VHH binders against Putative ABC transporter glucose-binding protein TsgA13 (tsgA13). Designs and how they scored, part 15

Target 1, 363 residues: Putative ABC transporter glucose-binding protein TsgA13 (tsgA13), of Haloferax volcanii (d4gpw5)
Amino acid sequence: TGGDTGDTDDTEASETTASEGTTSGTTTGDVETTDGGGPSEGETVNAAWVYISEIGDLGWSWAHDQARQAVDEQYDWLETEYTEAVAPSDSERVFEQYAQGDVDVIFGTTFGYQDPMYAVAEDYPDTVFEHATGYRTRENMGRYMGRIYEPRYLAGQATGMVTENNTIGYVAAFPIPEVVRSINAMALGARSVNPEATFKVRWVNAWFDPPTAREAANALIDEGCDVIAQEQDSPAAVRAASDAGVWTSGYNAPMGQFGGENYLISPIWDWTEFYGPTLESLHEGSWEADAFWGGMETGVPMLDEWGPNVSQEVKDQVAATEEQILNDELDVWAGSAFEGESDEFLFQEMSSFVEGVEGEVPS
Below, E stands for the ipSAE of ESMFold2; O stands for the ipSAE of OpenDDE; V2 stands for 0.75 times the mean of E and O plus 0.25 times the DockQ between their complexes.

## First folded at step 3 (VHH)

Design d4 (from n9 with E99T Y103W; framework vhh_5c3l_4; at its last look DockQ between E and O 0.01; V2 from the best seeds 0.00; counts 0 for: pae E 16.9 > 2, grease 26.7 > 24.2, placed apart)
Fold by OpenDDE, look of step 4:
Structure d4 (fold): chain B 363 residues (1-363), chain A 124 residues (1-124)
Amino acid sequence: as target 1 above (363 residues)
Amino acid sequence: QVQLQESGGGLVQPGGSLRLSCAASGFTFSSYAMSWVRQAPGKGLEVVSDISSGGTYTTYADSVKGRFTISRDNAKNTLYLQMNSLKPEDTAVYYCAKTGRYWYGSKSYYPDYRGPGTQVTVSS
């Protein structure tokens, strides 16, 4: 008995209330393209350098200032200023002063300037900041350093070839990754040509302390080092080695005049190869914040001229290895504990010695 | 992925002209310096010319100064080399090369990337 339950489909006429479309005026916020406040093409670029030490005759600050002078001479559209002997604690004020004076770019040239520069850069978005040796960046703040471990490796080869007793001394500044990297690179270079080469390290705990550097060099010599390398902003260790009649390698600037007959070669800087292109980019309006870590291919880290008594064999070996580095055929860290490490690790984390360096990195 | 493709090479008589082009992709072309390099038979790579990212600054090998002109159109992601007064010694494979953000003047460096190249032959 199929009960035909006629379900009455009550078609309720739902009144379509015409909701008035409130045209939310999409305020196209004019994204003010913050025209990156670099000088317009063809305008004068005003650049300032801040140095940790007095420029002096040689060293780190000297190398930077040589490049400043070179670009100042090269570019008619460039005006340059500098402040020397600025302690990190005073650097914020100096950066602010330049930024307030409408300088287009400020170069801070020591690690201790990183935090102060980073802070100031936030307050002056139209000023370009470039920090040497640090790792922090902003939209208006770049960083730069050279891979000086490449020429350190090469200089290391020279030390490994000339040592007679396989004991090389290194007068070091601070037990930081930068210095450890340099020591390790030099040791790897030396051991690439002389597997018996060993390094002794003495720490000065300063970038510039000529008396202590001299004492450290002399102590290393007394311990039997017949080659002295150094990482100081002075030729004091080079002079000490020269006076003792031992081979020597300097750093930062050409030090051959102080090494005399026992001079080998020094890893040095040509910052014109960074500052020039950087300033050109500012002048043409194409500058962007980046992290420069150029190798020998850029010309920024390099070797100076050979000493007068360095053999052709040493020169030829180093030249061949230099070519390999330039062709990306040689990794300085290959076969070491640091093979395959990232650039970040190599730059910031290296805190132990490679084989052949005596002792431990002080904590 | 960075891609570079050269074109415009060919056979030309001494004193003739060619214009090379390089189409770039896979990177922000306007942010990088560019180079033309060449390799002649039995010779190594030679940097012919460099140009800054914005095109304001240029360099030339001494052998091509006054004859070659490097230029770029950043809106088209294209690099150019106008070669005039061509000589037999200009015979080579020419490569477009991406460099870094900055060019380093007259310093020899190895570019990060280069195209497959285009053959230029100058012969009577």
Scores: ipSAE 0.125, ipTM 0.600, lowest interface PAE 3.4, mean pLDDT 88
Fold by ESMFold2-Fast, scan of step 3:
Structure d4 (fold): chain B 363 residues (1-363), chain A 124 residues (1-124)
Amino acid sequence: as target 1 above (363 residues)
Amino acid sequence: QVQLQESGGGLVQPGGSLRLSCAASGFTFSSYAMSWVRQAPGKGLEVVSDISSGGTYTTYADSVKGRFTISRDNAKNTLYLQMNSLKPEDTAVYYCAKTGRYWYGSKSYYPDYRGPGTQVTVSS
């Protein structure tokens, strides 16, 4: 998950892992190799991932690590390493340690890494940096994110079709553009097939806080929500919905096992479709800094698999709309206040709700 | 309705080549990973190759690695298998198969849906 992780209340939930720093290779890279920067074309690529939480979060960090494992298995010229449970305040040290070693590329996977990574990139111009959810770049530093609002819109259609109360709950992390964009896209999707659908939002103010997320989900259910969606780095809200017999849509990673008989479908990340091409470009010597902002056509933001009790009518509707998105025949933002807005605005500046979402974005 | 239609099979001599095609319809082809699966006479199913939804990632069974190449054309909703240096043990019915939406994680050994198959016979 992207976004601001400056909330100190998150630290207790984040400390569930026994990560004490880098799990990467040797610290004697300067002695073992004459490589002074990135790899020569056709040579071994050494890549490091830095995660905000435990891989066992079964969400954002887990999804990135599944992709790391997939590329490691795919490419015999690739060596991978990672460090988990790295708070933004500790991240500069971790990036610097990797940059001083035999690492060719460093992937930082949370919004709060922006300034630490940007600073380290200046000091290590021969090392490549890539920042998931980032907003600044350098000659040796790219940024990447996917247009998750596309699969959110599709999941939204499913919620709009199955709701009987026309009241859908959303357990949200922080009131930042990334999250507001996802809420709005889901609401637009739901309302495209059910104009009476309404969304109620509860803010956890954390990316990973399973007890508070579960509490928020249960409160929304008590308020009459018969569908629960979420934007958290754990399946806690999905499991709460399942326990209550309420339809549910997850986030980040496939969550069908937690939603059970009440699972709809979730927007997820397949980061392999970003990491693969990026690592291939490094191996081939053709890498250049970019601001990747890919849609479903890239395979990066996507849907998981349907729950067992979802009707064929719902599946057919979503499939037809997915085809329109992939063929560039449907603009998710069409007919909304955000129709015609730039990609930069959609990425960085969206700060208000669309019609159908109750209340206002906290300022 | 999901439909997969294989073509390109036939009789070929050892050392020869064949290209199989699979025309897909009834689902969003570009959003799914695809596989080629085969069944030789008197043997079980073998997944010979997989390809990710965007075509970036491929896998091959050890029995075909270096000889077979899987590819896809998402604009044409078509999956391909280029088979080179064919051996008698490659004789099988070849099935096009729809797998899953995402590349990572456990893919079922048995795909979500298979086509009717196309026969490949490698014999002198």
Scores: ipSAE 0.350, ipTM 0.697, lowest interface PAE 3.4, mean pLDDT 86
Fold by ESMFold2, look of step 4:
Structure d4 (fold): chain B 363 residues (1-363), chain A 124 residues (1-124)
Amino acid sequence: as target 1 above (363 residues)
Amino acid sequence: QVQLQESGGGLVQPGGSLRLSCAASGFTFSSYAMSWVRQAPGKGLEVVSDISSGGTYTTYADSVKGRFTISRDNAKNTLYLQMNSLKPEDTAVYYCAKTGRYWYGSKSYYPDYRGPGTQVTVSS
């Protein structure tokens, strides 16, 4: 699932850290043809994506696959393939299969792929690896993530402006820094325009569990929350809010069809803005391993379209703040306990709530 | 509230073996990758070995590969380092480290938390 740290049940895998099948192939040299400039041309980049879940989940894996499809359409020198629903315990096998073939770059899209990919990358130094959400790199293995807390802050302003009860519910995945960061950013955004706004959090302890996410949303509504935000790899909390006539903000994917008349807006991903430049660099031979941590200025973390009943006043407020973020004129953490913290701390260490979020982060 | 306690260090002759243990508490041990890092006198920290949260994947510094083995027992919240064929160059304080879940780049490796360490001295 999208985001990180499987507190979900992991299937055990082989303890092997080395690649099997180191045979790189037995091929004759390059074949060339000079038949008058023929129909074929240029270099091909072969890219593969490995997803934790099915691409139809309308969440994390869906967002990555939308970007795969977009780059596949955009670049005539690119061929793409993917394998979905790959448990971390099976992922080494999948990475090895791709690395042994003609694949030039492998994208692993969940935290649990980190250690399998890290091991395979050592055995296949001529293959490029890119890992989403992790913290390890090699000369041939980069990593990438976006500062989703920036559009979270913006969506937070919208929640603060529309709430009548001053109580906003957040259906959360796991109590890990990634999720805590999102909750805090949304709360800071809401309180920047409504100092009385408060957040109640319910932990699903899964990225994808539609029945539990729906139940959490309904419980928050029963507790008086008149806006429901969420961090899940499904639209279930958004649907629950819509069914109850409550304002709602989704995550990962455009969710207007699920939120209906009560849809606010969602922080979403446009991974084409990472994959496009990365694949171009591979095509040009200039790729280097990096630790991508891009904000809204990159276009990777962004906002969905507004819901049908959102007022112009809300849209104008959020647009003004977005302009400040894009111009590097706003520190979303200003005035909070996290003001002045490094990107590394924000990424890896945030484990407590800001003012306005009820309770404490579970340990 | 994270607590890490190393044990098993000591003085050993070259070619000898030691087994380090690290007892962990105050966090969900099975959810985190763990590392052994070492510091020789007057030198910086060196990552010796990493192990994934489930124990499936391990890495080793080139200087110890084939001689050291990292392992974990998630039921006992314990991390281990079996050190064989010890050399004088292995003399250092060895730390058990809980890694954070996210880091930036190879130069940005930062242990989230480490214990007080255990001294290993290999003297001929």
Scores: ipSAE 0.000, ipTM 0.131, lowest interface PAE 16.9, mean pLDDT 82
ESMFold2 (binder alone), look of step 4: mean pLDDT 82; pTM 0.835

Design d5 (framework vhh_5c3l_4)
Fold by ESMFold2-Fast, scan of step 3:
Structure d5 (fold): chain B 363 residues (1-363), chain A 122 residues (1-122)
Amino acid sequence: as target 1 above (363 residues)
Amino acid sequence: QVQLQESGGGLVQPGGSLRLSCAASGFTFSSYAMSWVRQAPGKGLEVVSDISSGGTYTTYADSVKGRFTISRDNAKNTLYLQMNSLKPEDTAVYYCAKGRYYYGSKYYPDYRGPGTQVTVSS
């Protein structure tokens, strides 16, 4: 048998389904509590975050936790807590434990939490749930994600303008729609300013595997790639590109220190722009479940700072295109095979490459 | 760096038993749920069994319920899968996996080991 571990899962409470809350001690009366959960207006808000990995991953969980820390410092009425390293198979219990406590809102931050959170939300109608990357909602459960393909498109323009070999490498995590969408957006951006730009993709088959990401980057460089982009929870590919004197773009977090003289710019997350307004709505008693799908106009998906050797021409081109995106004057997918596709298709069904990306998405 | 190393696979006759082990390093093993995942020739990944970080909760695919038992030893950073009453359809490469997520109907582990081959034949 496995060890008891104590702090996460040592209880012998087998297969217990929490009651749907019909036995809350002091409240026995009227039918139909339909407020959608959360604290009364002006009361303190207790919020919990549940992370798939350690917050030190310098990637996805790190970006969410930076935002948690920022809003904790910003709002005197907010108390935050978190649990890291929670696999989907452990997540239902973690959500139940928070919902049984004095937590008003629970943020679950990985796609695999969908079914566990959706089930727990049914049993705890007075608790608010928010699922990052989720695709379903309930009266007391929202979902949220940012259109990271917008800053990917902009970073793509930078790659297309600096390449001399017209061959750009992409170190990718998994062949899932989220990643395919990012690759495609970058390729469309590059080709919008350089129609001859081509992308070569190597799949790490992990979100966090620095040695394999570094090897993939070096293999792409050996194949003639003079720019390396990546979608990993580490700067290893950025570091490898810099070490080889090759231009590079990172992901999730600012990676300028790793790209050095060869750094372009990276799509990153500022989740404070989602968590701040969401927590304020809970504090005001005005929260409603929604399917947040925010672009750069929200401030959630954004670009970090330019590398030191990027020309003003590149910066000006990207700034002009960013302004068009912010003003709703440019559709990233216009002119591609995905023009006119629904947000739901873009979110969960994109499984093929656009022109300019070599090969096919693995199945 | 996350490292997972499976062992214990091999050739076994129908009705036989095997015990798989997975040695984990590079992360706080006791803080993560773990999974056994398999891939039969020409098929996608199938989650066989999950175990919570403390070992209290387990799940099993319907195809293996009553025959397989997942367990862990957090003091040794080791995950186990006891496989009894093996059938030809259990033939697959078995992977130890840390973390998991789904996209649509497809399963993706955050990290998995190189795998160990289990072949069930007469």
Scores: ipSAE 0.000, ipTM 0.270, lowest interface PAE 12.3, mean pLDDT 84

## First folded at step 4 (VHH; framework vhh_ozoralizumab_d1)

Design e1 (from b6 with G33W; at its last look DockQ between E and O 0.01; V2 from the best seeds 0.00; counts 0 for: pae O 11.6 > 2, placed apart)
Fold by ESMFold2, look of step 6:
Structure e1 (fold): chain B 363 residues (1-363), chain A 123 residues (1-123)
Amino acid sequence: as target 1 above (363 residues)
Amino acid sequence: EVQLVESGGGLVQPGGSLRLSCAASGFTFSSYWMYWVRQAPGKGLEWVSEISSGGSLTKYPDSVKGRFTISRDNAKNTLYLQMNSLRPEDTAVYYCARGSTYYKWGSGTFDYRGQGTLVTVSS
């Protein structure tokens, strides 16, 4: 749909009400790409999303649902629906219910959906399945994830430039390759502009646990961290840093409202850049199972807007480095222990910290 | 400092084509949804195109749909508008405008625009 809007600076702003949620997203195993089913060319596409948590402000499920809403508005031939708060143990039933109905494509947004979806996809070859964060595929089941470590590296440069104590805290989820990769990328970014920068990590051992995330952020601040980064499905660590007057970088969604005057920037997702082309391919009858692994060149992993007090010097440095990443002139891992590692290793096997991150990854 | 610099405007006969460019600097261009907007003589501001941060979603009003194509090159920090089958009513100053970092329902919001480039379509 379209419309005429002509306005320069006084447009309406809005916020979505937050809900609590939990996600999981690590994997190991083999990749196979196959050609799958789908709706007939030119027909209405009926698409369903299955979320691990309730949709609400500023988490993983929220980011996916923003993209569902965007594609729903963009395409007159698309009908969308969703089911939220689906535990992995219940997900097989939910996938089966959609596949038995009129749904043409099912998006499963957490790692724990991998094996349930893989099983259902075998029984419903005419239905298309797409799985986020996993590694298994079928003729009718693709997979997708973004190289969030690219904007993590860029946010890392910002942290390295603003820290005065040279000590940056990271409120982390689980000690799994996905999270280790993000920590390492942020540390490499910070140290590319500040060789003295060090990272202290605290593990929440949950994607969503606001009280524990807040406590971890405060403990890191008490240990002398003057910048707090996080990898959580809530803004709790960002709020804790803001309350303490400490620079902060969030995750998943724009967090300026929670970071306030101390907001730095966040790695965020725009899943419309995956869902749009994927749904168009289904509508056109050209969809094939694939392994999407898009970087910033796709627009899926990206940076939020800068906080109000971030200097132009920081913004200019990050923009210059981003240009190098987009032109394939900079490999985030260059000069590190992970230089030259395969995409499979980066995706599934990273289990140790780079120089500058204190301690070792827990077993 | 955010800078948006439009170029490529000029005088064109009806049915002709022009390609507008917008050079962006001072911000992370690839993270922002971008717009083209225009202002005809004696009229208010009218949006003419929208593009997502990665370029996968585009939107046009009926007045230009099928004739104008928005695109972007994130590696070069440049936004484009290809204008074909130009009509006298397309005469306006065209502005490049910066939106948000993600799609937001009701997507007509932007916070910066350039100084514009004049497009004149006349016989």
Scores: ipSAE 0.021, ipTM 0.554, lowest interface PAE 7.8, mean pLDDT 85
Fold by OpenDDE, look of step 4:
Structure e1 (fold): chain B 363 residues (1-363), chain A 123 residues (1-123)
Amino acid sequence: as target 1 above (363 residues)
Amino acid sequence: EVQLVESGGGLVQPGGSLRLSCAASGFTFSSYWMYWVRQAPGKGLEWVSEISSGGSLTKYPDSVKGRFTISRDNAKNTLYLQMNSLRPEDTAVYYCARGSTYYKWGSGTFDYRGQGTLVTVSS
């Protein structure tokens, strides 16, 4: 007996109270797009450089300053200034002073400036910061470095070809990835043409210490090195090698005048190829923070002039290898422990020597 | 041996254009600032243009500014000079020259030059 449960469909007519939609006038707050405070197109760009050492006659700071001078002459809309011999511990103050002075861009030119610049950049979002050799970036902070390991490899080949006893000396600055990478690249280059070539490293623990650099070079020579390479912001090691009648490779700037008859070649910098385009981008309002790491194809890392007594055979070998590098036909790290490593690793993490470099990287 | 070989010179009418080329060999071309210089009959050498190693920076004297353009192809070891709106006073032997220093912007200092190519601007 199917109980007819009468589903009383109580259609309660819910009175749709038309709630008057209070049009809350969304004040579209004009988000003033704070136009990133780069100079407007056509305005003067004010740029400042901060150098770790005195500019001097040749070296790292000198190379940067030569490029500063070049761009200053290139661009009528550019005003440049600089502060030299700024210790990392004092650099934060210097950066802040420039930022407060309405400088549009500040170039910090040493690794030790990374953290101070990073700190200051947070407080001055309308100022552009660029730091050399470091790895940190912000929206208003770029980084830049050249792949100097490419010309280091080439200079290394030259050392491998001219050594008579297969023992090459390297006067190094600090046991950091940058310096380790340079040593390794040079050793790989040397061993590419001379598998018996070995490297001895002496650490100066400074970028600029001519007396200690000289002593280190002399010690290496006394240990039997017949070629001296270096990574110092001075020609002191090159001079020491020259005085001893030992082949020598310099760094950062053309050092042939100090190497004399036994000068080989030096990896050097032309920073105009970075600073020029960077400043143009600022002037055009198109600058963005990036991580520049240009190779020899950019013209930033390069070789200087050959010494007067370098054989044509050495020149031809290096030229052929340079062409391979430029055509992406040669990986400097191929066949080494660092083959296939990322740019991040190569830039920031390289902390061991390749085969042929004696000893260990100090911890 | 360092070699610089200029080409592209010739006779042109006033207001005409020429493109000079310089083939470089015997050195790492991409490592050097390069120059064009010229020598008019009975005059000294005049700096005409400068270009940085990578080619990003260029400089000209007022005499040719806006009319001449220097460029380079480092992959081809070649330097170029585009000359527009040529004038009779542009008549000269034009030389490709290698910079003698890496960092002397605007100096016009060079250590090697080619044999030159003659440019004659005449009606």
Scores: ipSAE 0.000, ipTM 0.257, lowest interface PAE 12.1, mean pLDDT 88
ESMFold2, look of step 4: ipSAE 0.000; ipTM 0.111
ESMFold2 (binder alone), look of step 4: mean pLDDT 83; pTM 0.841
ESMFold2 (binder alone), look of step 6: mean pLDDT 83; pTM 0.839
OpenDDE, look of step 6: ipSAE 0.000; ipTM 0.267

